Miniprotein binders against q56419. Designs and how they scored, part 21

Target 1, 326 residues: q56419
Amino acid sequence: MEGRTLEEVQEEVFKRHGVLVPKKELEDLAKALEEAGLLLTEKVEARLKEEEEKLKRERPMRLAGLSYPEGEREARAFLEAFRASYPGEGEEARVLLMPHLEPSRVPEVYGAALAALEKTPPPERIYLVGVAHRPLKEKAAALPVPFQTPFGPALPDLPALQALDALLPFELFNTPLAFREEHSLELPLFFLKGRFPEARVLPLLVARRSPELGEALKVVLRDFPGLLVLAVDLSHVGPRFGDTPLTRTLAEEARRRDLGFLERLAEGEPEAALAFLGANPTRIDGVEVVASLLPLLRERKGKVLAHRLDLEAPTLSAVGAGTLVL

## First folded at step 15 (miniprotein)

Design kk3
Fold by OpenDDE base, look of step 17:
Structure kk3 (fold): chain B 326 residues (1-326), chain A 104 residues (1-104)
Amino acid sequence: as target 1 above (326 residues)
Amino acid sequence: SMEEKIRELAEKLAKLAQELAELGAQGEDPDEIKKKLEEFIRVFLELYELDREKDNPEADYWLQMTIELVWEFMDAFREGNVEDAVELLMYIAEAAERLAEALD
């Protein structure tokens, strides 16, 4: 590394991955740094401290007006349009696997989730298990505060959250800042709250597989029954994720892995689903969630309602999304 | 070994990310910040180009996290979200540190 120029490194990356990191992007970064002046670390730290204090009370919408409408009327129209994008009928779900990808990228997959929710009796509570895209202090975390949505606040089920915490060998209520921008909860929650406005929510994040979480949830679900939602994406392939640009071969492999994973889950064989992925070379997002929830997924038969591998053209990368009911 | 190389790069990346996050506070020379950013990107690209041996799931997890966070960092800068970019540097530092630890 010592003595290599940026151009030399770029050339090596290009040779290996067929991707040139645009010099322009680096120049734009440098320019942005110059224009922004000195990164106000103290200001950022103060902001983070303030945001952490706010998160003791509520989790505000971060993606309102961006990923979904902020206004309730517009949000309802949004839900209807997404439902319309899926031509099929849903199935009743006791467990719902749905994406957390930007909704506009995979509308029919979210539409399939909405179709399933139409056939699902309103739950008293929703166990919403997302993927941590920020470091957590523990393998899993929860945020026991209201989550803001266009349909009003999604209120936490504090008794159920407390029961869960009591059964875990670690503090469940950790890393509140990881929830601030976590879209794996916010995006699915929009659809869930829109469909089930009266349901309490347990917003959970998984970083690393925790068998303890699945066992604890199995116990908690007996006393606190509800809908289990796995908010997970599937394969992540291409330069954005460390691969070469998307090719037909890479896309076919991603689809094969996505569908093979979902089909095995649909058969009630979550261990077989994990084993099928092996080292997970296409980086299925939901593996740590599924590995944590094995006790809740075993022997549950279901149906794959939708799947899509969506291309992000600017990065020649793709993300898999699916909807599964159990 | 490849693991040792990844570890070394991760440690360097973590240090650079932390330094970049801190430099903004000290009113340092814009030229120094630019130099550090260039170094950060070089270290990242070197890490990025390495073949991932998926024999260590913990390391793989933190490597993936690190890569994704760096992309988000670059996006934040392109969008002019400097405060978000600084926050992301802190997360990159943490993820890269944990990657290094997973390879110890």
Scores: ipSAE 0.668, ipTM 0.869, lowest interface PAE 0.9, mean pLDDT 89
Fold by ESMFold2, look of step 15:
Structure kk3 (fold): chain B 326 residues (1-326), chain A 104 residues (1-104)
Amino acid sequence: as target 1 above (326 residues)
Amino acid sequence: SMEEKIRELAEKLAKLAQELAELGAQGEDPDEIKKKLEEFIRVFLELYELDREKDNPEADYWLQMTIELVWEFMDAFREGNVEDAVELLMYIAEAAERLAEALD
């Protein structure tokens, strides 16, 4: 491993992956870090400490005005426009799989989720399970506080969260900062809160597969019935994720993997869905959530309502998104 | 082995990310900070081009998070968000350390 200089490894990476860290950007970054000094680091640490304390009381909107409108009236119109993007009819969901990708990139996929919610009786609570994009201290986490939305706060179901925590072999309320910027909860929650304004929420993140989480949730759902939402994306392909530049072949494989995975889930066969992916070569990040929640997915048959593999042209990469009702 | 190579790169990346996040707290001169950044990028690129650990889902998870966090770090800097970039170095150090631990 001590065989290559920076220039040598950059040349090989560029040839194979089409990715380069230009020398000018590296020099500019080094200068900026040098000039920032100790005071900037202490400022960042103080800000994180302050934000962590705030997150013990509420989780503010981070994407209002960016991914969805801040005002309630505009947010309502936005939600209805997304429903209109999917001209089909939904089906009642006891379990809903929906994306957390930027909504404007996959409008009909979110529209399909809204169509499913349209057919779903308002639940007392929603088990919202996203994917951690920051390190968690444990395999999974929750944040038992109100999440702000343009439609008002989504209130936590504290009794259900406490019951879940009591059944796990680790502390469930373990990493508040991981929720600060977590779009995998915020983006789906916008749509869910807009449709079910009275439902309480269990905001959950999965980092790594936890069979214990699925077993505990099965017990909790018996006493605290509600809607289970898997807020997950599908394939992640291209240089952003470690691949060569996106090709037609790679895109076709990603689509095949996404649809095969969803279809096996729709047949009530989550173990077969995981086996179909093998080593997960297209990096479906919903895998860890599905692997955690097997007891809740077995034998539940349903339907794939929508799918899109969306191109990120600037990064020559793509991300898949889908809507599945069970 | 491939696992040992990944583990060693991850340990080195974590150490470099942590040191860079401290931004001279230890009195390092500017040339040493630049050398650390160059080595951080070199180590990242070595790690980035390696085959995934397909038989270890935990290591694969941390590897993928590390890769994505480094690109987010570069994006934050390109957008002029130096404070966010420093914060991301802290997360990179955590993820890379967990990757190394998963390969023990």
Scores: ipSAE 0.774, ipTM 0.888, lowest interface PAE 0.9, mean pLDDT 90

Design kk7
Fold by OpenDDE base, fold request of step 18:
Structure kk7 (fold): chain B 326 residues (1-326), chain A 104 residues (1-104)
Amino acid sequence: as target 1 above (326 residues)
Amino acid sequence: SMEEKIRELAEKLAKLAQELAELAGDGSDPEELEKKLEEFIRVFLELYELDREKDNPEADYWLQMTIELVWEFLDAFREGNVEDAVELLMYIAEAAERLAEALD
């Protein structure tokens, strides 16, 4: 087979992207897989089946004790510390754009979200729209079960979810396993549940833009009013995402794209925000969510409260995060 | 064409990911497993080094998903989470298949 050797490809990728997968790492992986034994696949399949059955009843915490405290007292102290990391005051939100990145990476951005929530009257329900980081069977999905948090379960708004499902041309309640490890819902929900313990939740994931979702939500919001939350990150640049190592030029471009996107959203021009990105060369995470929710974002004026481009040093990559109130 | 090359690599990657997920369960020869891992990484890196086509948003989506899942796979492995790594191989296979389908 006339293909390049692994070493040749590794050398080329290292030259271009500054990343190398060491041979030793592959040896260690092979050894680990060998040691795991003959039933690893069956074990994983059995685990997934069991987890899928559990997801019919509830979505357990996956990041408790890792990204945030498991205990309620510690979790409340965590919220307070994050709020303290943002020195500004918030504004009342009807729509909140906030990150889902690891909170410790962008504490002030989450702090800005908390500041906005302080100025927001408690909603009856929260439409929490995250990004699918796993394949979905449909363009969007929902999981109509309680989500566990340190503050107790976030209960689904079943009537509103059913009303939404009835207006969509596809089955909304699809791909439950995509919710199992999905941090784009879990992380923002921690902050939202901590602030609004009595609010019902509609946990939604978007994989691909669905104009039908935005139109359906617009109708549902008439009968089921609530806070709309876009749990989205911004630019993803560097080797982890297919670029060269972060440079000043690349970082400046990522910031320009992030801020230009957020500013146009703050002006009530979501179509202009999407057009500004074009082919989305810095891979703004929330683009498919915004594209799905155009009817809900149009003509809403707001304010960018926070932005950060955070470096992941081990991969020389960076992720943008922002907080926007509309 | 670049599209055809991406499609071929995606198909190979999907197959290799599936085979690796299966072999982790069949007590295969460590040397065979290592060779398949090397091939998997080679195919991935060949795909990774290619310039992305900007004219097929669906293909771009699945390519990005594939890349991110492979990084998560490597992270899970480095952390010693072998079960998670196998689960991620299954998602890589799916994403790579969807990438190939988007280019058909």
Scores: ipSAE 0.665, ipTM 0.867, lowest interface PAE 0.9, mean pLDDT 90
Fold by OpenDDE base, look of step 17:
Structure kk7 (fold): chain B 326 residues (1-326), chain A 104 residues (1-104)
Amino acid sequence: as target 1 above (326 residues)
Amino acid sequence: SMEEKIRELAEKLAKLAQELAELAGDGSDPEELEKKLEEFIRVFLELYELDREKDNPEADYWLQMTIELVWEFLDAFREGNVEDAVELLMYIAEAAERLAEALD
């Protein structure tokens, strides 16, 4: 690609993937960078430092007014509408696998999660395990501060978090900035807090599989019982993720892998679920989370309540989402 | 080898991301910034188009992270969110460095 113009690169991308990165957007950005006239790097570094200091006290909402309503009244109506989008009944969950995708893309999948939560006795605490979409310093991390929601703050369970930290071979309380905009926690937490306003929360992120995390959590759950929530998406296919545009064949393969993964989890065979994916060619998001939580998923039978492969039309890409109860 | 090619591209991408983040400051030549951005995109696309050998899970993880971050960067660009774009460049640099390290 050396020596090719941006236009040539764009044409090539278009030919290969049917998606153009608009030159104008790059030009507009270059102009915006120029007009900003600020040492943007220094400004960004200063902002990040300030945000890190704020995260010592609380994690503010980032997606309020975007992905969900900011106001409590509107947020309650939002929950009701999502619940209504799923026509089925839920089952009691001890472990809930639910998506973290933009809610409007897969409303019935979130609706299925809400249906399960309706059948679930209010837990004292929720272990909310999300996926890190930013680099972590360790394999996993936690943020031991209140998370803001339209329903009030989700308060951390500090004793349980401390017990978990004490059992891990690494510092659990690492990379606070990774939590700042992490939607894999914020989006599920909206639904969870709306349903269980009094539950304490353990907000956890997994970057890489940590068998130690699963073993530690197994011990902690004995003394600190609660609902385990895996906030994970499934297949990620198409140009946004390194593939050609979505085809029928690619979509069928993604669905096959998603359902095969979920069904094996529903049978209480998480190792078989991972083995079924092999090299994970459709990039199921939750594999590192499941691999970390094997001790907690073994021999638990459950049910797949919902699944969807949702097309992102602008990128001709698709993301799988599912709801599983154990 | 394919691994060596990925490593080289990751190193280049990391460097370019960092340079772009630095150039996004006062007094940068717009032409230089544009040129650097073009180079960044070219290197990314070259990396993006390579067949992923899935025999190194660590490398695969960081490659996926790098790709996702670049897409977020492009989205931030489209939205005119300059501060977010610069922040994402810093994360791209880190992820690409970690990818290169995973292939050493």
Scores: ipSAE 0.591, ipTM 0.854, lowest interface PAE 1.0, mean pLDDT 89
Fold by ESMFold2, fold request of step 18:
Structure kk7 (fold): chain B 326 residues (1-326), chain A 104 residues (1-104)
Amino acid sequence: as target 1 above (326 residues)
Amino acid sequence: SMEEKIRELAEKLAKLAQELAELAGDGSDPEELEKKLEEFIRVFLELYELDREKDNPEADYWLQMTIELVWEFLDAFREGNVEDAVELLMYIAEAAERLAEALD
């Protein structure tokens, strides 16, 4: 072994980042793995195989009872409470940027999205573009199955999905398991399905920027018009993401970065929005989605309706959330 | 170089994640499991604290995903979700391999 011991590297990490993985915790983890018994990994693999087969037919709710209510009546009341959290009026959207962060953390940001949807004619379909939080086999993926919600299933727009797949240089339907727990689709979909119960959905994930996706979507949207939703969070700052503990300065930088990015998008200048961040050492979650969708964002002017930098005291970290209509 | 160091750490992290998943399935020596976990965390912390320029978007993407997945892995254990933790080791191995490939 070359380099530092665990104790030595932990000391440096604690000094620079304020985070600690105590040795006792590692002992407890090893014990928990042993106590789970023989064949633990085989049990996990079998469960994942079963879930993958189910995902070929439907995508069940994973966050009902955790992030939103299970029952339809309660879910409708939940929607109305979120709308009430934003006491303003929205604006019609052809493109909507909204968060996927835990809704109770940023209620007025989701409320602003609902206000925009009130002004938006019910679309035939919604192009819902989230962020992959698990590895994809390709730069982007879709799952052409119903997504369950408390308001009933959100049905896939199969003709539009097939048209999109035909235009891409890779197979679009490529990583079903990546959708299993993907909150960047499930959380925004709850709000979208609640407001547009008849709209079909194209549930899309971006992992890495794909200019081919944006060009293909531009073509598909001409034949299959609908609402484009970028379901993305903004700045991710703090030790969880490789930074020092959140300070007032880091938070102010993140807020300025988020708003500058959103403002440039609102001017119809997505390349300028990305360039604004290109010299920036911190990450914005939505960058790969925006970079993929440039052809759909150029020259489209709009308005920032809401923003919050959500502070997570236990992790000394923050995540930005915004609502933008174009 | 810094990129070569990151590539080597990523390769090692991927291998350790795979080995931890195998040991969890075999009912192997608990002391060996603890040693592997310590080395996995040591390698992760080496990777996590490195200061690098953000000039390779592919590598930047996979590094960020690797970091976040390891924290999720630790969260799963802290919450008592051992099966989720094993699943996360599989994703960590893939993300770390992709990071190493992006720096190759």
Scores: ipSAE 0.797, ipTM 0.905, lowest interface PAE 0.9, mean pLDDT 89
Fold by OpenDDE base, look of step 15:
Formats: sequence, C-alpha cells, structure tokens
Structure kk7 (fold): chain B 326 residues (1-326), chain A 104 residues (1-104)
Amino acid sequence: as target 1 above (326 residues)
Amino acid sequence: SMEEKIRELAEKLAKLAQELAELAGDGSDPEELEKKLEEFIRVFLELYELDREKDNPEADYWLQMTIELVWEFLDAFREGNVEDAVELLMYIAEAAERLAEALD
C-alpha cells in the first residue's frame, strides 16, 4: 500500500471490513490533541511513576460507576439482578471459568457464574487469573495489594503469593501498571467479592502461556487450597479484531469453536480443547490462560452453564462469553 | 514476504507512536501533529489489512495486542480522554516493537 492516500486506504478498509475511520475523526483528533495541550511525555511518565507508587499500596476501582455501581447497596442490587438473569441453578465449582467482558453485554453468563458461586462453599482464597490487555515484562504477573471493590477491599493472600513467586523462574511481581486498568481482574472480582467477602485473593495476569505457572500453582494449591477462577472471554470476531463484519457463517464458526472449547474443558481434556482450536482463527481470549493452567484442568469434569456470542453493533463485531464449572 | 512487510510496518508504527507521544507534549505545531497522526493511521490501516499468518504465535500475539491498543487509542481519543490516549500510544509503541522483534 505504499504511496496510497489515506482516503484510498480508508476506502479499501471499508470495502474489505465494512469499517471506515472517517477523515473527520482524524482531524478532530488532531484538534483535540492540540487543544488538550498534551502533557509532555515527561509529564505522562511522571504520572505513570506516581501511579506505580500508588499501586504499591492498593489498586483503586476504575470501572465503578461505569460497569458496576460504586455504592454497596446498589452493588448488591446489581448482583441480584445479574443472578436473576440466569434462570438455571448452578453447581459447586472447584474451578470456575467466567467472562471478563462488560457485564451488561452478557448478563446471563455472569448470572450463571453467580449461580455456581451460590453452590460453592466459601473459599479461604481465590486464585483469580485474568488476561493481560497490556504488555507484561514476563509471561505472567501478580499484584500483591488490596483491590478496591464496592464491598470493601479484596485483600491479597501474601503467603500464597510468596510461595508462588518462589517456585517461578521469573519475578512474579512485575509490571504493576498493567494492573491499573485491567478489567479482566476488576470485573470478575466485583462478583467474587460480593459473594465471598472474606476470601483473600491472588490477582494474576497471563500474557503468554507459562507451563511453569501451572506447575507452580499445582504445588501452591496443596498448601494453600482455594477456588481457581479463569476470567477469560472466548471468540473475538469482526472488524474490531481484523475480520469482515459479522455474518451468520462467522457467528456459527465462533459459536462452534467456543462451545467445542468449553465442552472439551468440561470433559477434563484441556489439551484436546487447545488442539481443537488449532491456530485459533476466531481468537479465543482464554487460550494462553488455559495453556498455562493445564496441570490444574486435567481430568476435572464439569459442566458448561452458559454461553453467549454478543454483538457489538457499532463495529459489527462479536465477543464470545461462557461460564464453566469444574 | 508477508512477515517482512508486517515487521516493517510494525517498526514504522512503533516509531510513529513514540513520535506522536512526544509531539503531544511539546505544544507542537498542530499541522505537524495532524500530519504525524495521519501517517500513523495510514501505517496502522496498512498493517490492519494484511492477512494474518498464524505460523508465528508470538508475532500473532503482539499483532493482536497492537491492533487492540490502537482501537482503544481511537476510542480514548473520541471520548476526549487525551491523557489515556497518550498512555496508549506508549503501549502501542511497545507492542509494535515487540511484534517487530518477534519477526526478526
């Protein structure tokens, strides 16, 4: 595409993907950047440094008042409404796979997770494994500080986190800034803390598959038993992710891959689940998490409680979400 | 090769992201900023339109990360959240650099 005008590129993208980035938006962007007097890289760096220092003490809520209510009373009503959106009963979970997508997009899937949590005895600790949507320095990371929620702070299990760090060939406590706005932890944690207010939490992020993480966690779980939560989404299809606009065929393929993945996990065959996806053409979000946690997922049988492929209409894209108990 | 083209575009995108992050801070000439932004978007769109090869999982990961971060950047910008937009440019630069490295 060397030598093409922006307009030619835009037209080609639109023809191919059905999405146009309007030139006007670029102009508006340039103007907004001008008007905002964008803070010097130095100022941004100084802010990031300050934020990093704050993250040594606590992780504040970022999505309160946006994705969920800030107030405790309203937050409890929110939980109840989400639970009500799932008409079924849950099952006891030792491992819970649940989404981290915007809750309003897939309420019944979160409702299914809540239903499972109702049948689960209160754990002493929750291993919450999310997906990194920012670059990590290592394949995985943890943030050993309280996470704020409407239900009070989710306190870290420092002894278990230290035990995990000691078994890993890399520093577990890396890239604290990656946790600052990570919704893959914050959103599921809202539901988990609301249900289990006394549980300690191990907030973990996975960027790339780490077999070492799964092996280390397997050892740690012997001395520090708890609920394992995989906070992962499923297929990501459409223009937002590099595909053509959602079609019936594309949606059917996404659903097939999502369900095939979840069903094989439910049978206790995580390697078969990964193999089923192959090159992962529908971009299932949770593959690196599952690949990291193979030792913990093997031979565990369970049940798929819910699945949804949710359309984002403005981008003609869709994201899969599911709830699985093991 | 397609991989070589992706690498070249990733390197260029990383450089442009970094330059934009720097220009945004210096009260730079609006015309220069606009021109740089147009170039950034053009390079991104070229990268975005390429068929993704799945033979390099590491490269695929960073390509996906780069694309997602650019969309978040555009969203932040549309919302008028300039501070987040600049931060996202820094992450785009990092992800695009790591993409280029994965293809070396």
Scores: ipSAE 0.558, ipTM 0.842, lowest interface PAE 1.1, mean pLDDT 88

